# Designs tried in a protein design chat: VH-VL binders against Phosphoribosyl-dephospho-CoA transferase (mdcG). Part 26

Target 1, 226 residues: Phosphoribosyl-dephospho-CoA transferase (mdcG), of Bradyrhizobium diazoefficiens (q89xp2)
Amino acid sequence: MTSPCKHGDRPPGRHDLVFVSPAGWRAMLDARDDLAADSLLARWPKMRWPTIRRRALPHEATGVALGLPLPPSAGKKRVALLVEIDHVASVARPPSLQQARAYAPRNWWPTLDRLDGLALRHSVDARVYGSLAWQSLTGLDYVTGRSDLDVLFEFRSETDIDRFVADVAAIETSAPMRLDGELMSADGAAVNWREVHGGASELLVKSIERVVLLDRHQFISGATGS
Short names: E, the ipSAE of ESMFold2; O, the ipSAE of OpenDDE; V2, 0.75 times the mean of E and O plus 0.25 times the DockQ between their complexes.

## First folded at step 12 (VH-VL; framework fv_livmoniplimab)

Design q2 (from f4 with light chain Y96W; at its last look DockQ between E and O 0.75; V2 from the best seeds 0.82)
Fold by ESMFold2, look of step 12:
Structure q2 (fold): chain C 226 residues (1-226), chain A 119 residues (1-119), chain B 107 residues (1-107)
Amino acid sequence: as target 1 above (226 residues)
Amino acid sequence: QVQLVQPGAEVRKPGASVKVSCKASGYTFDSYTISWVRQAPGQGLEWMGRIIPIWDIAKYAQKFQGRVTMTADTSTSTVYVELSSLRSEDTAVYYCARDSWEGYYMDVWGQGTLVTVSS
Amino acid sequence: DIQMTQSPSSLSASVGDRVTITCQASQDISNYLAWYQQKPGQAPKILIYDASNLQTGVPSRFSGSGSGTSFTLTISSLEPEDAATYYCQQYDNLPWTFGQGTKVEIK
């Protein structure tokens, strides 16, 4: 039985950054000969860079499922990792747009500034994931000429979602990159912003546990209720 | 400006429990862990444990296992430590501290709460 | 749990003296060690992280060295405000642990 006193807590999310203790890194890597030879993976714990929370694969019944996206220079691969909870040292939210700005190509700056202003006006918390996030976290070259800008928009119950996505679309018309992003409710459920803008009556709702198709009103209603 | 605010003092009898608050401000609360550290009069620092606020889970030092509970309330940016079955030896200053981003060391400290356990 | 042992437990020194404090870990902790200063009546303050990196705002008279199991904190020229108790802390493996402290007094 779940305790009713813990209402409204945000469960672990798909975009959470996860820091592993030095002992946790040794435990993960000692059992993985395929990883031991990779010089960039050896550097990861030394640089104290995070990993990212991912959905568990069907056979990953225990532990915390983590991903580690390598930069294009290393083949643009995602390394799958699994760690015991007792080796999780810290968990953080993705970088904010403001934190990531200095690491973006100069020609992205006007778009980032417009998105920041839009988020402020709508009381939306805007964060980055994907290539710009990892470039800002590591200083390694992740962003290419073909990269999307991946934004996580965490909205509140009073947010006018329809106006917000219309304004995002307006910003994209003059952007030097494709805006790819998710609208996330307080409970960690997320939808692609384009589905909402396009007026879809059913939305693909993603969480750490599953992906489901929900009626537009079900998604909005879940976000506005407690 | 990063700030951790704690109440000044609490008094309890042996066998009771105490719950100490730590209100955080000036940073993204759910992106940093918070450690609790206590110091008995004239004694050294003891790490009690650490909470990960965004997941509301904690790791405790073995000495405190079974007697301590740490919780977080993201809506108020507040962390709590509760210590049960109090003994006179639990008389101490209880500090909360914000850990570094990776959760390794304590870079900002509260001013402490004096918990006195006396008959 | 990783045990951290400091020496000496206390010392007295004059202004201008060089002061050295040692911290020993019960196992190899690489460079995963911090030093803290606690002045009388105050909360602790971090001085050094990763064994040798000065925290922002810490005077350059403080330095840290060592790796593996043996670490030192050095105050090159003691000043009156350095009268405090100094603690090491490891962060190689949870639970984190402190040394027992070294009290530095001014003669």
Scores: ipSAE 0.793, ipTM 0.914, lowest interface PAE 0.8, mean pLDDT 89
Fold by OpenDDE, look of step 12:
Structure q2 (fold): chain C 226 residues (1-226), chain A 119 residues (1-119), chain B 107 residues (1-107)
Amino acid sequence: as target 1 above (226 residues)
Amino acid sequence: QVQLVQPGAEVRKPGASVKVSCKASGYTFDSYTISWVRQAPGQGLEWMGRIIPIWDIAKYAQKFQGRVTMTADTSTSTVYVELSSLRSEDTAVYYCARDSWEGYYMDVWGQGTLVTVSS
Amino acid sequence: DIQMTQSPSSLSASVGDRVTITCQASQDISNYLAWYQQKPGQAPKILIYDASNLQTGVPSRFSGSGSGTSFTLTISSLEPEDAATYYCQQYDNLPWTFGQGTKVEIK
């Protein structure tokens, strides 16, 4: 029974990093003969690298659905895993822009710094997911010349979202990479920032539980969680 | 500096409940799990359970199931353990501890709270 | 549950002595073992994690070894401040379990 999120508690999110217990890793790998030959997967628990929470598939009714993206050198395969809740050892939020900066290409640094400054001005919590996040977490090469910067912007009720996304778009004009990312409300519902910037009346809202079309104003007002 | 601060002592009667707080500081609260460990006088360490604050989920040792509740308040960076139906055998120092980043070993400990259960 | 058997329960040694404490697990826990030091009236402090990794700030006279089911904590040269109770703990699986503890006294 998922305890009702008290005011200020963030529900489990799609981008949450999930650490799995040693026993949990054994259980997961033992259940997947197809993964037994993968050297990176064998190394993953030894290196204490996290997984990422994903939406559960319909047949995954029990447990915690996890994803493990392999680097380009390993074919960019996304491994789907399922673990019992008792084997979740820890959960963390994705890396901040500041944390990830050291692992980014140098030509990305000006853009990262501008985004960080923007987030601070708007009281937005900005974190990275995707290739840069995994590069920062593992030290493996995930970022390529074709990689986008994926940013999660956690906004508050007082955030001027329209102004914020306009400023993000302005930063992108001088960026060496494409800026992808999501605006995430306190309840964990998220929308692509480009969709918001485009002025759509209805937004594709993604949560860990569902994908729904919501009115723009409903999403911005935080009414998505009831 | 990473710190976990607990109250000094609590006294309860048998059958009562006790709630012990653990205030965390010096790190990102929602990125670490918190374990509770108790120690009866002159005895060893006993793991009670742990809570994942960001998900508000807890796992308890079987011995305490049905009597223990762990909660987290992210707004105050505080974790709580509540133990009900107290017995004399529950007299112990109760420690909160921060688990390592991956949620394995306990790297930072509170100073402990002495809970005395006496008639 | 994984049982941790620690030995000895107590020992007395002189300053400068080599001290060895052992911990045995009821099943293979790989290297998922920690050692803690607890001084009287204080909270436990971690010394070793992953069976052999020295925690930051811990003196180099402390070392851990072992894997699988058998583990050892060694103090190469006992210091007066090392008088404490030491505990091993497995974190391979829940519930986490501790050894019974080893009290180290200085002669």
Scores: ipSAE 0.906, ipTM 0.962, lowest interface PAE 0.5, mean pLDDT 94
ESMFold2 (binder alone), look of step 12: mean pLDDT 93; pTM 0.950

Design q3 (from f4 with heavy chain W101Y; at its last look DockQ between E and O 0.61; V2 from the best seeds 0.78)
Fold by ESMFold2, look of step 12:
Order: C-alpha cells, then structure tokens, then sequence
Structure q3 (fold): chain C 226 residues (1-226), chain A 119 residues (1-119), chain B 107 residues (1-107)
C-alpha cells in the first residue's frame, strides 16, 4: 500500500530507525495482549530502543509500519508494529561502522577498520544494519558465529562505484565473515553490492515502497546524478 | 561542537510572515528531531512544534496549527519555521532546539531569534 | 494538552540556602519530565531529564525527584550563579508543555 503523496514528502528510507513516544508505546501495549505479556518487549520502551521501518501490509492504510527484530535467543523473529504518525518521536540513520565496532566480535575488527578506511577514501558513508546494528543498539546478543556483516554504503556522485566494489571484494577475501550489503544513492535507491561487482547487466533496485529491475548503466547514471 | 545557529533579529509589520532559519552543525543532522520554542518578553517558554528532518515531517501545537510551517533542508542541514499572519503578540524570541536522540527533551539550544512585530 | 503548574512563581533566597521548586502535571506523566535553567539574556539549558537524571556537566547541588504528577527540583546549597528562571517540561505526550517558570533571585 502506497503512502499518501504530498509535495515535499518522501517515503521513509529503508533501514531508518524509528523511536516511538511513551504515548505510542502505551497505545500499542494496551491494544496488543501478546506484546504486553512479553518481558523482552516490555524492556523496549523502558530502554528507549528504536524500531525499524518496514513495508506496510495491505490492511495497514494508516499509520507507520514498524518492525522489531528480536535476538536469536528469542527465536530470531520480527515483531510487527503499527503506530500513529504522531507517536513517532524521532527518526535516525542506522549506526555507523565506527559506532558498531565496539560491539562486534574482536576478530571482525580488522575487516571493519579496512571498510571504514575504504569508505572514507571514497567519500562513502558506511553504516550497519542487521545483527551487528541491533547488537550495537541494544547490547543484546544478535551476532552469532554464522552472521554476515551487513553494511549500507551511501555513495556520492564522485564515487567510482566499480572501483569501490572491487575494493570491497578484496577486503572480503581475508574477512572472517561474509560481507553483505547495499550501495545506496542519495535518493535512497539501493542495490546489493555483489550484483554490481559481478557485472550484472540488470540490477535489483530496492526502496521502501518497491523493488525494480533496472539496467546497470541506468542505475549508476541516475543514482549518481546525471 | 554541536551548534544551532540562528539569525539574531527580524522585524515585520502586522499581517506579514516571517521565516526563521536554524543551521545545524557538529552532529548527524538526519538523526535528530528539532523543536521550536518561543518566549515573549517577560514570559515563559512555549513549545510550538517539532520537525523530523529526515522525513521532512512536522507536528505543531494546536495553537499554531493554521499559521505555522516547519521545513527541513537536509542538503544544508537547516530547519525553518515560518509564522504567518503576524500580530504584535507574536513578538518573541524564537529558539530552535535539538531534541534528545530518542526525541524527548531538548538537549542543545540555538541562541534565539528576536522577532519584533510592530507597525 | 497536559498542563504543567510550577510553584512558587518566584522566590528570593540567600547563598547557601536549600531551594525547592515544585511542578505539578495535570495527569500522570510517569518520569517523562525535564528541568531547564535560563539565565537572563541566554537560551535555556537542560539540567535534569527523566525527572531525576542529572545532565552531564551540571553541578551535583542540583537534583530532581518525583513521579506521576508531582515533581521537585532541589538546589542543595544556592550559589550566586544559580540566579535564573527554572522551567519544567513534560514529554509524555504531544504537544510538549512547559511550566510557567520559577524565578530564583539572590537576596
């Protein structure tokens, strides 16, 4: 279901962190006995941890659709939440690589440091999502021995994308984990970095509202400006 | 390090509009809500509303709903408040303030803009 | 709207005095309350958040207490630099609202 279109509005980006107000949490807990009874979910408003934007289901015509990924110890499930827009207190970008480093396994640190250095050299803003992001946001154990490193690379018009992904691939060669991640343009459109590195002629371009297959040249041209 | 910079003063006639800027620096602009608070001479603080810059979405106190517009320009890290149909009672210092990370209280304040409405 | 009422509206006290300022909310706001200090000619400054948490860099003579509808800001030993107007603010629900302020003067 598409968001109402108003001039000057943009849909929330993929990976946006959303903080729910005290009134919003009370409204959700009052309406949902399953949420109110869960001791881990009861900690969310107390700890003031964020939620994440998700695609709305067909019946969710009003409000803001949010998700709350639980850690593996709770069955690795995502709780679906729906709040009124007035109960969104704040929206934040995902944690930076630098912020997340202290929460990663120690053997990941050299790879994180190399990625951070690469991002700085290419004027790319590197942020994390997935298990490392939630571990850094909550302090709960989300990262396992089989976890990928999920990175969001927000690039600019001067970024040599082909060189950047080649350098990412080189870093992965000696990494203790699989590097997963997305290249995101200034307008919020994103593709998996491996599709670009692999030379795919068509790329799966994702935004919060849709997933579209575009020619590689069209994505790179449109995503970096002219 | 974290700063919110506003113009010092604006003067307008009754019936006009004013648009006050607030330039943010020293932090991730897109990750914090900005509140606007005004203070008439010799009076207390009055919350006008807030804007979530990354979504460019605002919520206003009902008192201002028909006269106020808040916007954000993420490319310049600047938020604006515009107040229309000005009257002498709108003479006040207008502060922008950064809300805490989770969007509650105001942890950093601009120096304020004195808006004077006089004939 | 949640009404916030401060008392007293003003007070005058000597250096070294213990000062207390009260804030009443028109409904239960749990601990979602902040205290601000505003010195003449300056922007407000956050002192206390979540009713009792001292903001970093704020002198330890300031403390906050209370929950629900009744809250208190205490200055354990008034200093000359504490001459200011103090405001409480609730953030339990929109619109956020301030108390009318308490002006503290040094005798």
Amino acid sequence: as target 1 above (226 residues)
Amino acid sequence: QVQLVQPGAEVRKPGASVKVSCKASGYTFDSYTISWVRQAPGQGLEWMGRIIPIWDIAKYAQKFQGRVTMTADTSTSTVYVELSSLRSEDTAVYYCARDSYEGYYMDVWGQGTLVTVSS
Amino acid sequence: DIQMTQSPSSLSASVGDRVTITCQASQDISNYLAWYQQKPGQAPKILIYDASNLQTGVPSRFSGSGSGTSFTLTISSLEPEDAATYYCQQYDNLPYTFGQGTKVEIK
Scores: ipSAE 0.768, ipTM 0.899, lowest interface PAE 1.1, mean pLDDT 89
Fold by OpenDDE, look of step 12:
Structure q3 (fold): chain C 226 residues (1-226), chain A 119 residues (1-119), chain B 107 residues (1-107)
Amino acid sequence: as target 1 above (226 residues)
Amino acid sequence: QVQLVQPGAEVRKPGASVKVSCKASGYTFDSYTISWVRQAPGQGLEWMGRIIPIWDIAKYAQKFQGRVTMTADTSTSTVYVELSSLRSEDTAVYYCARDSYEGYYMDVWGQGTLVTVSS
Amino acid sequence: DIQMTQSPSSLSASVGDRVTITCQASQDISNYLAWYQQKPGQAPKILIYDASNLQTGVPSRFSGSGSGTSFTLTISSLEPEDAATYYCQQYDNLPYTFGQGTKVEIK
């Protein structure tokens, strides 16, 4: 009987923020001659900005695969990094909607507030990733007029997912931006909320380890990883 | 207010194990690492290791490898350190400490737990 | 492992005196150094982080300086409540390591 993952005990997952030790940063950069001249990357550890956990590539057998998205001003390059587990200094969840709100365009605030209220009503933890998250984390300009709002909805077993995504869709109708995002189960498996809203019988489920097609009911019931 | 609360004292015999708890409050538990530091009577501070609660992974100082286990319970916001095969030299005050957000320095400390190992 | 060496091991000074404690690292740790104060029977308290940043709530008479391998904690004007043991700690790499400590006594 696999002990039900206690509330909050999620395995390492996508979108986790990863802080790397100073020695770890040196090691990562030393291994990448192509990155040595990048002034923003040199600044990153000094500013103590995080990286983001990504799925490992097949050739990345050991270590923790990390991503670092650069802002539009730096060409929106996505830097792939690999660090030893011992150089992981800290890990955090992505910023909450509340935390990120102050960094969002003002015209986004009504939508953020509605989403926050919705999340609370449905026992969902709502966090941001993508451009708004990085803008909030770094203070750099990531959000543009074309940016989507990327929201991670961490749902619980009691969450009415169908009703929740319907309400998200309703909010989007009056939103100044596109609402993108994922529904994430307690085990870290995630699906695009639009796919769920579309009524698909099979869902593309993404985890840190794999991408699989699962039955809709299996995903909603949390049967994805045991 | 950010607080780490530990038990006052533990007494064990040589060869036994001790498990010390550290209950965290006043902050988002799963967003910070916890370090354990011990201090023998009249001696300096010794870093034992740290745990990343959200990933349930720990790194230990080499000196304690094989005898130390750090665990986290997110449901109760509690971190534990267990030390096995206790010796008289393990007599010390054991502190839990919250690392900074980045996981670097220790910004909040528990009050410490005196662990006495005596025959 | 990175070795941290503090000097002196102990000192005695009068109220109002300038006190200086030094910490030497066995390798370059940039500014990844913290200073802690520990009073008898109490847990350590952080004073300085990143070699020179004063922790919130710490009196301004405390200051930190240095980078690379050599660091200094300074108390500009010693107060009676500053009687304590002070420790430096590096966090450049694991395992984290402390200096041996410097006991400051008031004359």
Scores: ipSAE 0.899, ipTM 0.959, lowest interface PAE 0.4, mean pLDDT 94
ESMFold2 (binder alone), look of step 12: mean pLDDT 93; pTM 0.948

Design q4 (from f4 with heavy chain S100R; at its last look DockQ between E and O 0.67; V2 from the best seeds 0.70)
Fold by OpenDDE, look of step 12:
Structure q4 (fold): chain C 226 residues (1-226), chain A 119 residues (1-119), chain B 107 residues (1-107)
Amino acid sequence: as target 1 above (226 residues)
Amino acid sequence: QVQLVQPGAEVRKPGASVKVSCKASGYTFDSYTISWVRQAPGQGLEWMGRIIPIWDIAKYAQKFQGRVTMTADTSTSTVYVELSSLRSEDTAVYYCARDRWEGYYMDVWGQGTLVTVSS
Amino acid sequence: DIQMTQSPSSLSASVGDRVTITCQASQDISNYLAWYQQKPGQAPKILIYDASNLQTGVPSRFSGSGSGTSFTLTISSLEPEDAATYYCQQYDNLPYTFGQGTKVEIK
């Protein structure tokens, strides 16, 4: 009986925040002449802002693949970086809904609170990624009038997924923004919550290692086999 | 209250191994790396390595490579350092310390574990 | 590895004296330097981070300065409780490295 992964007991995965050492930043930037003139990237290590872990590309066999989304003011460019593991200074999970709330538009607060309450009732860990997360992490303006709320729902084996996503959908009906997000199992495999809510028999399951179609029941039962 | 708690002391013979625990509390365990620093009697501080608990990945100082293993148990918020092939020179106080992810410096320290290696 | 050279190795001063400890890095580490205080039988305690930022709860008589390769810890007015060994540490790159330490004694 695989002991239920407690909070934080998950493998490295998508959406992890990665803090890179000063030497690591130098190495990353030195390897990218195209980034040398970017003032915001030069500021990033000084501000000690994190990057986000991404899936590695086929040619990125070694190291840790990182992403850095720039704010709308900087053209919403997504910078792909690669760093040696030895230059990873720290790793954190994405901000909780509670942590991010203060940085969200006020009209989002009721929705955030409802989602937080829902997550608590279902023993789901709810965290934010996307624009709200980066706004909370950097203090820069990431959220716009067109921004979605991106939520990561880490569920447990006992979670009623169907009921949970139905409740999420219900919350969205009164939300001032679109609710996007993923359901993540303890093993780090994730599916878009809308796909689950739609009743698909097969789900597009994303992990740090791969993207695969998986039977709905297999995913919900935690049998992702990775 | 943020705390790192270590055992008081360990005694080992030369050639043996020692495993020292560091139990963390009062903060999000998986958000911080843990460094191990030792101090021989009357000597300075020596960095041994650090572990990323959430990834269970460690980096060791070259001096200890091959003899040291750092592990993390997220379920108990505990980090371990194991040192094998112990020598008299390994007699020291071993400290765990939390590395601040905001600054990468060590802001919280365990009380230390005295490891004595004697025949 | 980045070498940290701390000086002096020891000093003796009177209460009220200004005390200065220096740390030299073998390469440019920007401001990624911390100062620790260690009293006998105790774990080190952080005093200064990022070369010049005073840790919360640390007396204002402690200050740090410097960048690049040269750093200084200053105690503006030495107190009896400041008798300890002080260490600098760089965190620009792994492995982290410490200075040799400076033992401060009260006359």
Scores: ipSAE 0.656, ipTM 0.848, lowest interface PAE 0.8, mean pLDDT 92
Fold by ESMFold2, look of step 12:
Structure q4 (fold): chain C 226 residues (1-226), chain A 119 residues (1-119), chain B 107 residues (1-107)
Amino acid sequence: as target 1 above (226 residues)
Amino acid sequence: QVQLVQPGAEVRKPGASVKVSCKASGYTFDSYTISWVRQAPGQGLEWMGRIIPIWDIAKYAQKFQGRVTMTADTSTSTVYVELSSLRSEDTAVYYCARDRWEGYYMDVWGQGTLVTVSS
Amino acid sequence: DIQMTQSPSSLSASVGDRVTITCQASQDISNYLAWYQQKPGQAPKILIYDASNLQTGVPSRFSGSGSGTSFTLTISSLEPEDAATYYCQQYDNLPYTFGQGTKVEIK
């Protein structure tokens, strides 16, 4: 933990939702002819839909790197955006399972309810990303018949990770979709849940800053090295 | 029930600093921006700046740059504004306010903290 | 900084009167404008956002109009509880700025 006297202090992460100010949208669209002509992108500032934090490219030394995933009807693509920090109006966590439920296919509801109950029992904060998240945020059709359920499980130091992951696996056996989930530590580093369930001794750990291979124990302790 | 709770009053002498707290409850604290606005007696509203709690980063109005610091403590759902090198014209009610989820305007306000700067 | 100028600075009106308050921005702010009401001894309260949208729970006698640089808050039929100071605020660009306020008194 980088601040040992503070528990639950969460540094910036790659799943953070970022709302851009009117001035920020104006600046981005003025600089990008390809974006200025897109009628769907013109709706984004009007509807005040968020963007998502992404890892910066090397030439993006200044600013906040953002992504904007378009719905399947507009082509399956993610628009890359860059905004000045002063143009960030608000930052929010991804939608919770409860917030997203109403936007999911009805046959997903039992799985979402089981995951929510499991998260509550283990004191894990469970949120969605990917297609269901964007469907709940925009109301546009993102979820298809081939969509995974993408869940972000934010755990605490006292969470029994091995038991939690075993219970997630049990839920997936009767789920109507593939569960593509990440376990995120308090420091914002995340690992795919299947790597942990599979017993891997080294885990591929992802954060906003880097992707590194860490020993299983190092990930659980919250240490992230280079 | 969304609430922002502030202390009622603080008294300081010129040249001192004051740190005003704002404790939030009833909503997801780290998903909303908090603005600070002050109002001198008989005067209008003056925006001081805002803080994004999840990133613990702030932006200040130019006139306060160098004298103001805003911080957030997500573990206690509390934001703070600290104003240094106080002068008598800093006597005012200091409000914290929650911005809308997408930012922009302030939909929930604390009841204010009267900071009095006098010799 | 975007300057917001309200007019008038104060007014007195009778219960039932139509009251209008104007707000001028020093530059185009599209519809990024809010109106607040502040009663004596209380914190401000949001009334109107995006120039013309009524905040939930605000009486329908309040309305807002305008875009660009010129905006109006209207109280269609003044009630005793509307005695307050009203502020406009732009949120097009930082720093956010308020108008100087319009004090509305009941005769």
Scores: ipSAE 0.760, ipTM 0.893, lowest interface PAE 1.2, mean pLDDT 89
ESMFold2 (binder alone), look of step 12: mean pLDDT 92; pTM 0.943

